# VHH binders against Protein LURP-one-related 7, part 29

Target 1, 182 residues: Protein LURP-one-related 7, of Arabidopsis thaliana (Mouse-ear cress) (q8gwl2)
Amino acid sequence: MADSETPYHPDPEDLRRIPVDLFASKKLPGLSSGDLGFADSSEHLVFILRKSSSSLKSLLDSSGVPLFSISRLHNGVWELHKGDVEKRKDLVLTVKRTSKRFSKTESEVSFAGESSENLVIKGVPFQKSCTIYSQDSIVAQTSLMYKLRQIYVGRSKFRLTIFPGSIDHSLVVAMVAIFLQG
Short names: E, the ipSAE of ESMFold2; O, the ipSAE of OpenDDE; V2, 0.75 times the mean of E and O plus 0.25 times the DockQ between their complexes.

## First folded at step 24 (VHH; framework vhh_8h63_2)

Design u2 (from t4 with S104Y; at its last look DockQ between E and O 0.58; V2 from the best seeds 0.73)
Fold by OpenDDE, look of step 24:
Structure u2 (fold): chain B 182 residues (1-182), chain A 122 residues (1-122)
Amino acid sequence: as target 1 above (182 residues)
Amino acid sequence: ELQLVESGGGLVQAGGSLTVSCAASGRTFDDYAMAWSRQAPGKERELVAGITEGGSTYYADTVKGRFTISRDNAKNTLYLQMNSLKPEDTAMYYCAADQWFGSYGWQYFDYWGQGTQVTVSG
């Protein structure tokens, strides 16, 4: 009597409770030279960061469709807009550095519109280390791969862990990118 | 392509100060993370200091409080101000640029200079 192991279909709600890991690298399959890619654990490209100019960057999906544009103002504030760099639409959020102590920086994220959600990003940008906080909860965290005892992963790669929540993963990637550039 | 050329190296007495510079050409580096690394004789190359596009800095423990990395985007030049120099700071100093966030590993930067020699006499 072959116990027909009913394929365990995880409850979609349970899947939403699992942290997602993205791996950032300049060297990924299907990634164009000059771009930064974010891939899943299966090395599938999920997001692409592309430079348009010295002050403008684009966050793209894996198909190359622009999701957001990133820009830096003269006052040091970073802005995220919907859409392509050439056709920047609505402001989505701003990131402002609030403190710098030695190598550690803190930045505040303010969402445009009716959202009163404020996020704080803390870390060491040059070390590609940051944590995004929503009050007392962690939204996302980066870690260098070499610290994870994965001997085969170059130090140029870092892992982004996105914890379950309501924030779109593309926004998390954008915020991390902004913070690490700051 | 970005080209990097270091300068300002030389002989300095222990306790002295020296500033090395890295001039970028070919394109602007204002959107690059920059770094200094050094290699002493018989030792492995090590990251000394880094600076992001936005100006966040990093220093190796061995140079904290003594060295200052800075950038002048208008001049397309990176600097390393070295104070309170020690004989152990003797090394070839290399400038590096990364297209994105920089690297904790010096070997993973996208562009490198040829280096400038800094010698600190005891």
Scores: ipSAE 0.837, ipTM 0.918, lowest interface PAE 0.5, mean pLDDT 90
Fold by ESMFold2, look of step 24:
Structure u2 (fold): chain B 182 residues (1-182), chain A 122 residues (1-122)
Amino acid sequence: as target 1 above (182 residues)
Amino acid sequence: ELQLVESGGGLVQAGGSLTVSCAASGRTFDDYAMAWSRQAPGKERELVAGITEGGSTYYADTVKGRFTISRDNAKNTLYLQMNSLKPEDTAMYYCAADQWFGSYGWQYFDYWGQGTQVTVSG
């Protein structure tokens, strides 16, 4: 009773790919005070976010090597560059707020280059609510951590779920960090 | 160490307006997420309003349209403009800051002020 079948041959990796969770926290093994860490489910650091000044932050790998620098411009646009804050290389992307309605915010990510795909981020920055879209597909989404005993006084963390796709995880983390600060 | 000191509280008649301020010292708060919370006697503390580094705001439903949060990084000062005040707004108002991001609840801030009392009569 089914319609005429059209063959579909998914790549083997598509059949085994699952979402990746990263957990953001201010306290993790190996994390310096003042930094924000993104760890895997085993609490191994994957990325580190570090402040250099009020308008400049670094995204680092687990070994502390600078991957990107994040800068906030006076006009409200955020820029992501390769490399550290002192030796910034190519511009990778910009993030600009395109809509604000009450507490809800939308921002557009524009990749540098001729044919870069644009992304849209929606959420409530102050409440750590963030969803990144590529057209109709979700690239990544934050969620909050809680227990039935309610809360941890004075500290919290959140989960970032990155869905299977071609966008580098370090770029996803950078975009989330930008959106939640802006 | 960031230190927060609120001021500007007082007694005001229902329907009136009042601005409370929070001065930061010890360091600037330019890259902190900032918030106001309040606690009435015998009530649980509640998050009232918040503002990120980049200026995105949040308001509790009970104050939307009446309260405005703002920050002046050059003066290292956070403000809460309160209009159309009601007796239910009577509370101790606390300034709070988070090193990285905002919060979904009142308990998750890294720094707190000691509060300024707002009392709405009538």
Scores: ipSAE 0.732, ipTM 0.871, lowest interface PAE 1.0, mean pLDDT 84
ESMFold2 (binder alone), look of step 24: mean pLDDT 83; pTM 0.840

Design u3 (from t4 with Q107K; at its last read DockQ between E and O 0.73; V2 from the best seeds 0.79)
Fold by ESMFold2, fold request of step 25:
Structure u3 (fold): chain B 182 residues (1-182), chain A 122 residues (1-122)
Amino acid sequence: as target 1 above (182 residues)
Amino acid sequence: ELQLVESGGGLVQAGGSLTVSCAASGRTFDDYAMAWSRQAPGKERELVAGITEGGSTYYADTVKGRFTISRDNAKNTLYLQMNSLKPEDTAMYYCAADQWFGSSGWKYFDYWGQGTQVTVSG
């Protein structure tokens, strides 16, 4: 078929045009007991979720460097702050449940600062079902891993698919973690 | 280590009501996902109901509308209110907990109780 008339100069964001899968598990190489890991398809850790106290959790990178702190407030609102639990910095977003009918839950994500667009998360938190929407577009969704002809729900293992877009993957993981606990 | 002890089981007539409780000890359970499962004689264990840290609930289709799961974090206690009981609800009822999230099935919880027997006659 025809070639381009100009040299190809890919923008870095063009290289993110395909979905990314992360796999959540309590059992992964290099993961400490009690932590929850998010790994790539090769089981290499990408993010770590760690409890600091009953109401405080940390999202860490693969090296254990704190990225965000997750707080559950008494009124049921969840907050995400930059940085470690001991040195929490600016508020990044809040998540608030907006509907709960039987097992179905809907939550709204509000980013700190000036924005007219919020995200909506829908699913069944107890079953690890979670889909994040930006208006009419899907940002990310979870799915269970099944073995052929059997329903196989591993120990706290599920897949998170993040679709191409502008939202940082660490923020997506934080939102999923909040929704599935909330 | 989190320890779970169920209570409140017993014999009830069909159409009756019963509440079973699960007391947690050793630590608080307020940041755990909690569940009830049951096992009838000769049957596989099944997930009955679940509740997340933040209070989102799940119910099996066989009990939806009849059973209510709730938690009282101040008392470190999980409840299952069972209404309109049927002989098919006869089972050993187990309390379970997970450190992070719930589950779509009965397996792979981090902690389990010893169970409380519910027997529905009639």
Scores: ipSAE 0.753, ipTM 0.883, lowest interface PAE 0.9, mean pLDDT 84
Fold by OpenDDE, last read:
Structure u3 (fold): chain B 182 residues (1-182), chain A 122 residues (1-122)
Amino acid sequence: as target 1 above (182 residues)
Amino acid sequence: ELQLVESGGGLVQAGGSLTVSCAASGRTFDDYAMAWSRQAPGKERELVAGITEGGSTYYADTVKGRFTISRDNAKNTLYLQMNSLKPEDTAMYYCAADQWFGSSGWKYFDYWGQGTQVTVSG
């Protein structure tokens, strides 16, 4: 009697309760030179950051479809727009540095529209340390891979952990990218 | 392709100041994270200072409070102002560029220069 191990289908609700890890690297299968990729634990490409110009970047899905454009204003404010760099649609959010103490940076995220959700990003950009806060809750956090005792992982690679919440993962990736560039 | 050329190195007395520069050519580096690394005789190369596209800075503990990294995007030039120099600061100083966020390791940058020698006499 072959115990038909019913494949454990995690409850979609449970899946929503599990943090998602993305791994950022300049070297990933299927990634073009010059791009930065975010892959899942199975090394599947999920998001791509691409430079379009000296001041414009695009966040793409794994199929190469533009999701967002990232730009920096002369005043130092970062903007995220929906869509392609060539067809910038609506402003989604802005990121502004509010504090810099030594190497530690704090930035405020303001969503466009009626969303009253205020996010704060704290960390050390050059060290790829980034934590996104929603009030007292953590939305996402980066960690350097070499600190995770992964001996064979280059120091340029980092892990992004996205905690369960209502914020789209693509937005989280965008915010992290903006913060680390700032 | 981005090319980096360091300059400004030389002999300086302990307690003195020196500014080294890194001129970029081939393309603009305004969207790059930049860094200075150094290699002393018989030692491994180490990251000294870094600056992101947005201007966030990082300094090694050994140079904090003494060194200042800055960038002039209009001139496509990176700088390292070194104050209160010590004999231990004697090294070849290298400029490096990263296409994205920078790195804590000098080896992971995308571009680097040939270096400029800084010698501090005690």
Scores: ipSAE 0.865, ipTM 0.933, lowest interface PAE 0.5, mean pLDDT 91
ESMFold2, look of step 24: ipSAE 0.743; ipTM 0.877
ESMFold2 (binder alone), look of step 24: mean pLDDT 83; pTM 0.845
OpenDDE, look of step 24: ipSAE 0.824; ipTM 0.910
ESMFold2, fold request of step 25: ipSAE 0.752, 0.720; ipTM 0.882, 0.867
ESMFold2 (binder alone), fold request of step 25: mean pLDDT 83, 83, 84; pTM 0.841, 0.843, 0.844
OpenDDE, fold request of step 25: ipSAE 0.862, 0.839, 0.852; ipTM 0.932, 0.919, 0.925
ESMFold2, last read: ipSAE 0.638, 0.738, 0.746; ipTM 0.837, 0.875, 0.878
ESMFold2 (binder alone), last read: mean pLDDT 83, 83, 83; pTM 0.841, 0.835, 0.840
OpenDDE, last read: ipSAE 0.848, 0.863; ipTM 0.924, 0.933

Design u4 (from t4 with K64R; at its last look DockQ between E and O 0.69; V2 from the best seeds 0.74)
Fold by OpenDDE, look of step 24:
Structure u4 (fold): chain B 182 residues (1-182), chain A 122 residues (1-122)
Amino acid sequence: as target 1 above (182 residues)
Amino acid sequence: ELQLVESGGGLVQAGGSLTVSCAASGRTFDDYAMAWSRQAPGKERELVAGITEGGSTYYADTVRGRFTISRDNAKNTLYLQMNSLKPEDTAMYYCAADQWFGSSGWQYFDYWGQGTQVTVSG
């Protein structure tokens, strides 16, 4: 009687405790030219960044549905709004650079509404390196793939690791995108 | 498509200054990350400086404190101000543009210019 090993269904709570890796690349299956894609470890597209104009970007899901719009104000502040670029809805968060020392940049994320959560992003934007902090905890971190001893990965690709938390992954991607453009 | 054309190269004495420019055409580059790379004779091309859309900058260790990368979006022009030039700075300088966040490798940018020659005499 072959003990039908009940497929171990990890507790959804346990899955929430595992960091998620997304891989950013301009070259992914199913990705349109000019877009930036975020794919999972199985190379499935999860998010798409698309340019709509010189100052407007859209974050899309894998189906091409707009989730957020990214814009930069004249004062250098970045804004994230819900919805499509053409129909920007509610402000979700703002990102403001607070410090620049040599190549290192620090930015503050302020959420709109009643959320008192403040995040800080630190890193070197041009090197696609950043860490998102919530007080003393790390929310997410980027790393260049070539530094991970993956010999065959182009230097243009980077990994985004999202640590377990309450922040939506789409927001994390948006914040990272904003920071790296700033 | 974005076209990049470098200019401003020339002969300069050691300790001198020079500014090279990169004019973009075809479209605006205001939403591009830009960079300068250089290739010296017999050496591999190397990233010299970078600037994001938002103006964050990066410099190679070899040029930090001496070179300044800047952009004028209104003029659709990228600049590299080079001060305290050394003979080892002699190279073909190339402008590059990336559609998104830039790159640590010059070869992964989306657009490149033809280069401008900078020669520093000792």
Scores: ipSAE 0.838, ipTM 0.920, lowest interface PAE 0.5, mean pLDDT 90
Fold by ESMFold2, look of step 24:
Structure u4 (fold): chain B 182 residues (1-182), chain A 122 residues (1-122)
Amino acid sequence: as target 1 above (182 residues)
Amino acid sequence: ELQLVESGGGLVQAGGSLTVSCAASGRTFDDYAMAWSRQAPGKERELVAGITEGGSTYYADTVRGRFTISRDNAKNTLYLQMNSLKPEDTAMYYCAADQWFGSSGWQYFDYWGQGTQVTVSG
C-alpha cells in the first residue's frame, strides 16, 4: 500500500517535478502591514503582493524587487506588465472574465506576442476558489487550510498548489491574484 | 480606517422587496471585497452574499435567485436587492469588507458595519 522506496535519493531537479505549495497570508515574518505574502512551507517569504493604488498592484519577489504590475482596466478585464508600477514595460498577459453565473466565474488568460496558448481559470473568486487549466491539465489550484484546525482559526490564510509544468511560478501567483480580486 | 454604515432596513410583507445599502467612508472603497452577512435572533451569523473588486459575486444557497449584490464605486456604496422575501429572511443585515479577497465564511472580514434590521411579516 505504501509507495515509499527503500533507496530514496532526491535530486534537486526531481524536487522541481513535484507540486509546490505556497501559503498566502496577511501576517508573515518580514511582511509589511497592508501587503499579502506568499510563503513556502517553512514560512520563508517567496512573493509579496502590494497595493499601489485602488486599481494598481505590484507583485514583488522576497527582496521587494518588482516583478510585475497588475492593472484593472474595466470590471473583468486585467493586464499584467513587466516591471513596477512607475515604469511598466511590456505587456505579459491579459485576463478577461468570460463567464459569470452567480458565484461561478470563468476567465481566459491571453499571453502577449505570437503565442496561441491560452489558459482558463475557473472558480469562485469570493470564496478563494481558483483552478488554472492548460487545456486538460491543472496548472495550479487553491485550497482552504482545514488540517487539524477549524477554518476560522486560519486568519484568512489559503494554500496555492502549483503543479509541475512550464509556467513560471510568479506568473501563476499573478494570475491567482487577478482572478481572486476580479 | 474604513467605516461602514448600513441603511434601508424596515418592515416588509412576505413576497415583497427591499433594498439595503452600505455607505463607505474614511478611505478608498474601490479595491475592497465587500459582503453582506445576517444574523437572526438566536442564530449564528451567516454570509449572505459577496462581491469582489472586479464584480464577481457569491450567494448563499438560501438566497440564490432572490437576492442581488452590487457595488457602485463612484458612490462608495454597496447594495443588496432582496426580492421574494420570506419570514426566514428576518435578520440584522451587516456590511463587511476585506482588504484583499473575499471569505469562505463570515468570520474574517477586516471591517464591519453596525447593521440594519430587516423584518419580514407573514
Scores: ipSAE 0.683, ipTM 0.841, lowest interface PAE 1.0, mean pLDDT 83
ESMFold2 (binder alone), look of step 24: mean pLDDT 83; pTM 0.844

Design u5 (from t4 with S104A; at its last look DockQ between E and O 0.63; V2 from the best seeds 0.74)
Fold by ESMFold2, look of step 24:
Structure u5 (fold): chain B 182 residues (1-182), chain A 122 residues (1-122)
Amino acid sequence: as target 1 above (182 residues)
Amino acid sequence: ELQLVESGGGLVQAGGSLTVSCAASGRTFDDYAMAWSRQAPGKERELVAGITEGGSTYYADTVKGRFTISRDNAKNTLYLQMNSLKPEDTAMYYCAADQWFGSAGWQYFDYWGQGTQVTVSG
């Protein structure tokens, strides 16, 4: 048990888990024209973002299987549903802008059902700046590629770092995609 | 294939106002991120203003408070309202579009117009 007279604070270097990086690019091996790929540092596709004819977008896994459909309502709220754009199923979450000052934006993520897990996204959508918070903890954040040091080539390059936690990485990618388009 | 054509450039006195526009054709641009960039003689091109599909805007510090970007998706037209113009705003202004997201800099856009000249005297 902890010594009540000398509080123990874990050294950050004792943490065994490390963040996962995904790299967004329009040009990756095996990526179809018009799609946006999210790849690991070895250029292996992990997720694919694809547009459909009705401004609907799909998030796909590396095999091209639809995971989620992304849509924007006329009131500015974004919805994420399970499954193919052709047959929408369960609502998973909504994203709504709650604040904006000049370019800085804050949005709230609300999960469907009786979940108590609301998230906040802050950043500058047009500059691909995005940080996702769960309460005071950072779930994920983007960073810009300012130096030409990348291993692979593409346009719209940015890095998405997902920190250790319980939130599914496909949901993180979907939330980032929504925030940066809104 | 998206095609972009700018118009509305011209000569204006310092302190004056001007609106440049960008007409999109070939397909609708409703779900594109749109931007204005500019390039003065002998200088590097710079991003001036941007607007996402959902309407979030960005302005370079050099134009913030003076310029306003807007889009009219029904007319497939992007606008840049420029107020309180300075001689330093003299440049070729380019319309740009990106299929997915905005950009931290001008280099990342998928489509470009050929530009419209804005010249600020005085």
Scores: ipSAE 0.708, ipTM 0.859, lowest interface PAE 1.0, mean pLDDT 83
Fold by OpenDDE, look of step 24:
Structure u5 (fold): chain B 182 residues (1-182), chain A 122 residues (1-122)
Amino acid sequence: as target 1 above (182 residues)
Amino acid sequence: ELQLVESGGGLVQAGGSLTVSCAASGRTFDDYAMAWSRQAPGKERELVAGITEGGSTYYADTVKGRFTISRDNAKNTLYLQMNSLKPEDTAMYYCAADQWFGSAGWQYFDYWGQGTQVTVSG
């Protein structure tokens, strides 16, 4: 009697309670030269960050479909818009640096529309280190892989941990990208 | 491809100042993170300073308060202003560019220059 181990299907709600790790690298399977990829723990490409002309960047899904465009204003404010760089649609959020002390930077994220959610990003951009806060809660955090004692991961890669919450993962990736470039 | 050429190195007395420059060609570097690294004789190369696309800076502890990294995108040039120089600052200084965000590791940058020699006499 082969005990048909019913594959444990975790409750979708439970899955939402588990932090998600993305690994950022310039070298990933299926990634084009010049792009930055975000892959899951199985090295499956999830997001692509691509440079366009004149400080414009695109965040794409794994199929290459544009999700968002990233741009910087002359005043130093970063904007995230829906869609492709060629067809910028609605403003989604803005990121503004509010503090710079030595190597540490703080930025404020403001969402467009009726959302009153304010996020703060703190970290050292050049070190690819940042934490996104929603009030007293952590939304996401980056860490360099070499600090995680993973011997086989080059220092060029960093891990993005997204904690359970209501914010879309693509937005988190976008915010992290904006902050690290700022 | 981006090409980097360092200049401005030379001999300077302890306590003196020197500015080294890195001229980029082939393409603009305005969307690159830039950095300076240095290698002293018999020592490993180390990251000295970095600057993101947006202008956020990073400094090694050994040069904090003395060195200033800056960029002029219009001139496609990176600078390192070095003040209060010490003999231990003697090294070959290298310019580097990273396509994405920079790195805490100098070896992971995408482009490198040939270096400019800075010698500080005691």
Scores: ipSAE 0.844, ipTM 0.922, lowest interface PAE 0.5, mean pLDDT 90
ESMFold2 (binder alone), look of step 24: mean pLDDT 83; pTM 0.841

Design u6 (from t4 with S103D; at its last look DockQ between E and O 0.74; V2 from the best seeds 0.74)
Fold by OpenDDE, look of step 24:
Structure u6 (fold): chain B 182 residues (1-182), chain A 122 residues (1-122)
Amino acid sequence: as target 1 above (182 residues)
Amino acid sequence: ELQLVESGGGLVQAGGSLTVSCAASGRTFDDYAMAWSRQAPGKERELVAGITEGGSTYYADTVKGRFTISRDNAKNTLYLQMNSLKPEDTAMYYCAADQWFGDSGWQYFDYWGQGTQVTVSG
């Protein structure tokens, strides 16, 4: 009687404790020209960044549904709004550069509404290296793939590691995108 | 499509200064990350400096403190101010544009110019 090993269904809570890796590239299966894609380890698209106009970007899900719009104000502040670029709804968060020292940049993220959560992003945009901090905890981190001794991954790709937490992955992607453009 | 044309190259004495420019046409580059790369004779092309859409800058260690990258979106022009030039700075200088975040590798940018020659005499 072959003990039908009940497929181990990890507790959804346990899955929430595992960091998630997304891989960003301009060259991904199913990605349109001009877009930037974020894919999982199986190369499935999860998020798409698309330029709408000179200063407006959209974050889309894998189906092409707009989740957020990204815009830059004249004062250098970045804004994230819910919805499509054409129908920007509520402000979600703002990103402001607070420090620039040599190649290192620091930005502060402020959430709109009643959320008192403040995040700080530190890194070097051209190196596609940044870390999102919530006080003393790390929310997410990016790294270039070629530094990870993966010989087959082009330097144009970078990895985004999202650590377990309460922040939506789409917001993390948006914040990273904003920071790297800032 | 974005077209890039470099200018301002020339002969300069060691210790001198020179500014090279990159004029963009076809479209505005205000939402592009821009960069300068250079290739010396017999050497591989290297990234010299970069500037994001938001104005964050990057410099190679070899040019830090001497070179300044800047952009004028109104003029659709990228600049590289080069001070305290050295003979080892002699190279063809190329302008590049990336649609998104830029890249640590010059070869992964989306657009390139034809280059402008900078020669520093010792």
Scores: ipSAE 0.813, ipTM 0.907, lowest interface PAE 0.5, mean pLDDT 90
Fold by ESMFold2, look of step 24:
Formats: C-alpha cells, sequence, structure tokens
Structure u6 (fold): chain B 182 residues (1-182), chain A 122 residues (1-122)
C-alpha cells in the first residue's frame, strides 16, 4: 500500500540515530533569490538563511517562519537570538574567534544560561571548511561538492553532515553560518 | 545590485610594490565575502586572496607572505597590497564578491569587476 514514489519520512527518533546530510545552495526549488537554502537528500528545503541588513540575518524554517536571528557585534562576537531580527527573544549562544593562524580559524561557542556545554569550531571560512566539536567528538562537518572537471549544479554548494547527538539541527546550521561568515 | 570597479594597476619593477583597489557601488559590500583573482595571458583565472564578512582571510600559496587583502567597509573599498612582486604576478586582477560565504573556486562569485592590469618587469 505504501507509494514507492513517495519519499520516505522516518520517525524523528530514527533520524537522530544516523547522520543527517543537509545540502547548502543558492539555487534550490522554492528558494527566493538572495537566500541560501539547506535541503535534505530529497532536495526538500529544510532551512533558509536570509539577510536583513549587513550585520543581521535570519534563520528560517522551510515555511519561512523565523527561528533565530544572527547578529555580529562591534567587538566581532556573534550572537544567536530566538525569533526574528525585528523582535529578538532570548540569547541562545555566542560565537567568538579564539585563534587565527594563517587561513585556519578556531572559534568557541558559548551557550546562554547554566549550560556547561562548550563547542569548538575549526576550519577555513573562505573555503567553506567547518567542523564543530564537542570535546573530542565531531558534532557536524562540512564537505565540498565541487568537482573541477565534472558537472557542477548550483552555486556555493556544500554538504553539511550532522552526526547523531543531542544538539538541535537548526542550532548546528546557525553555528555553521556564523563561522563561515566570520 | 552591486557594481565593482578596480583601479591602481600599472607597470612595476620586479621586487617592487603596488596596491590595487576595488570600489563597490550600488550598495554597500559590508556583508559580502570579497576576493581578488587574476588571469595571465593564456592561463585560467585563479583565486589570489579572499576575505569574509567577518574579516577571515585566505591566500593562494603562490602569494602567501607577499600579498595582503584588506577591506574598508566605511569606504566600500577592497584592497590588495602586493609586495616583492615577481614577473609571474603579471596578470589582469579582478575584484569579486559573493553574497554569502567565500568560494575558493572563484568561478561562482556573484559579481565581478572589469579588471586592472598589473605588469611586473625585470
Amino acid sequence: as target 1 above (182 residues)
Amino acid sequence: ELQLVESGGGLVQAGGSLTVSCAASGRTFDDYAMAWSRQAPGKERELVAGITEGGSTYYADTVKGRFTISRDNAKNTLYLQMNSLKPEDTAMYYCAADQWFGDSGWQYFDYWGQGTQVTVSG
């Protein structure tokens, strides 16, 4: 009875037990010009990054509902707040660069409140290279889909792999977006 | 829509220095990733240096330690300071911008300038 042409949508708990890939691109079905989209393996839009101003961006769900606002402070620290840029709610986390050696960059993620969780992001922002660590474990990692001699579909494409764990996928996407812009 | 215009190219002696500039207009480029690329006659265009919105830089191995990319967002201007120039640095230098992150592949930047010629003799 199941329609073999219909995409499989497993239980959310099952999704948390295996790695999840999101595919970033400026050219995806249903994506507005100027936005950056993150889609699942079936090309269904999951998250949208949208610019509001030079220092303010929104992370939206697939329906365009604001989840978080991303802001860069004058001191170079990045903040993530719940809600849209016009009405920001509580601070969720901050990202601060802790090391820059040649092209390699390291940043620290600090969650608001009493959380003891501390994440480190390492990579080369301009090359879309980004790995998020919780202590010695990898939370998420980007990889490039570009091939020099083969057909390349879309612009600024990369894959974001989110490994099984307790961190919300929207937070992972937000942290990647912050790191790659900074 | 962002418009980019390069300037400052010219003839320079080997071992010399030169600064090229890229002026942006139509809108500010504060939240753009910016880059310099170059193309020598008969060769493919190559990325020289890049800088993100937040100021993180990237340099091709062939220019590390000799070239410095910088941006002045108040003047809407991107710079490339080129020191210890070699004849191999002779090329047309292009300014490029990307609405989101950078792109070390350079062929997928959203906006490009017309280029400024740098010629290194001797």
Scores: ipSAE 0.666, ipTM 0.837, lowest interface PAE 1.3, mean pLDDT 83
ESMFold2 (binder alone), look of step 24: mean pLDDT 83; pTM 0.843

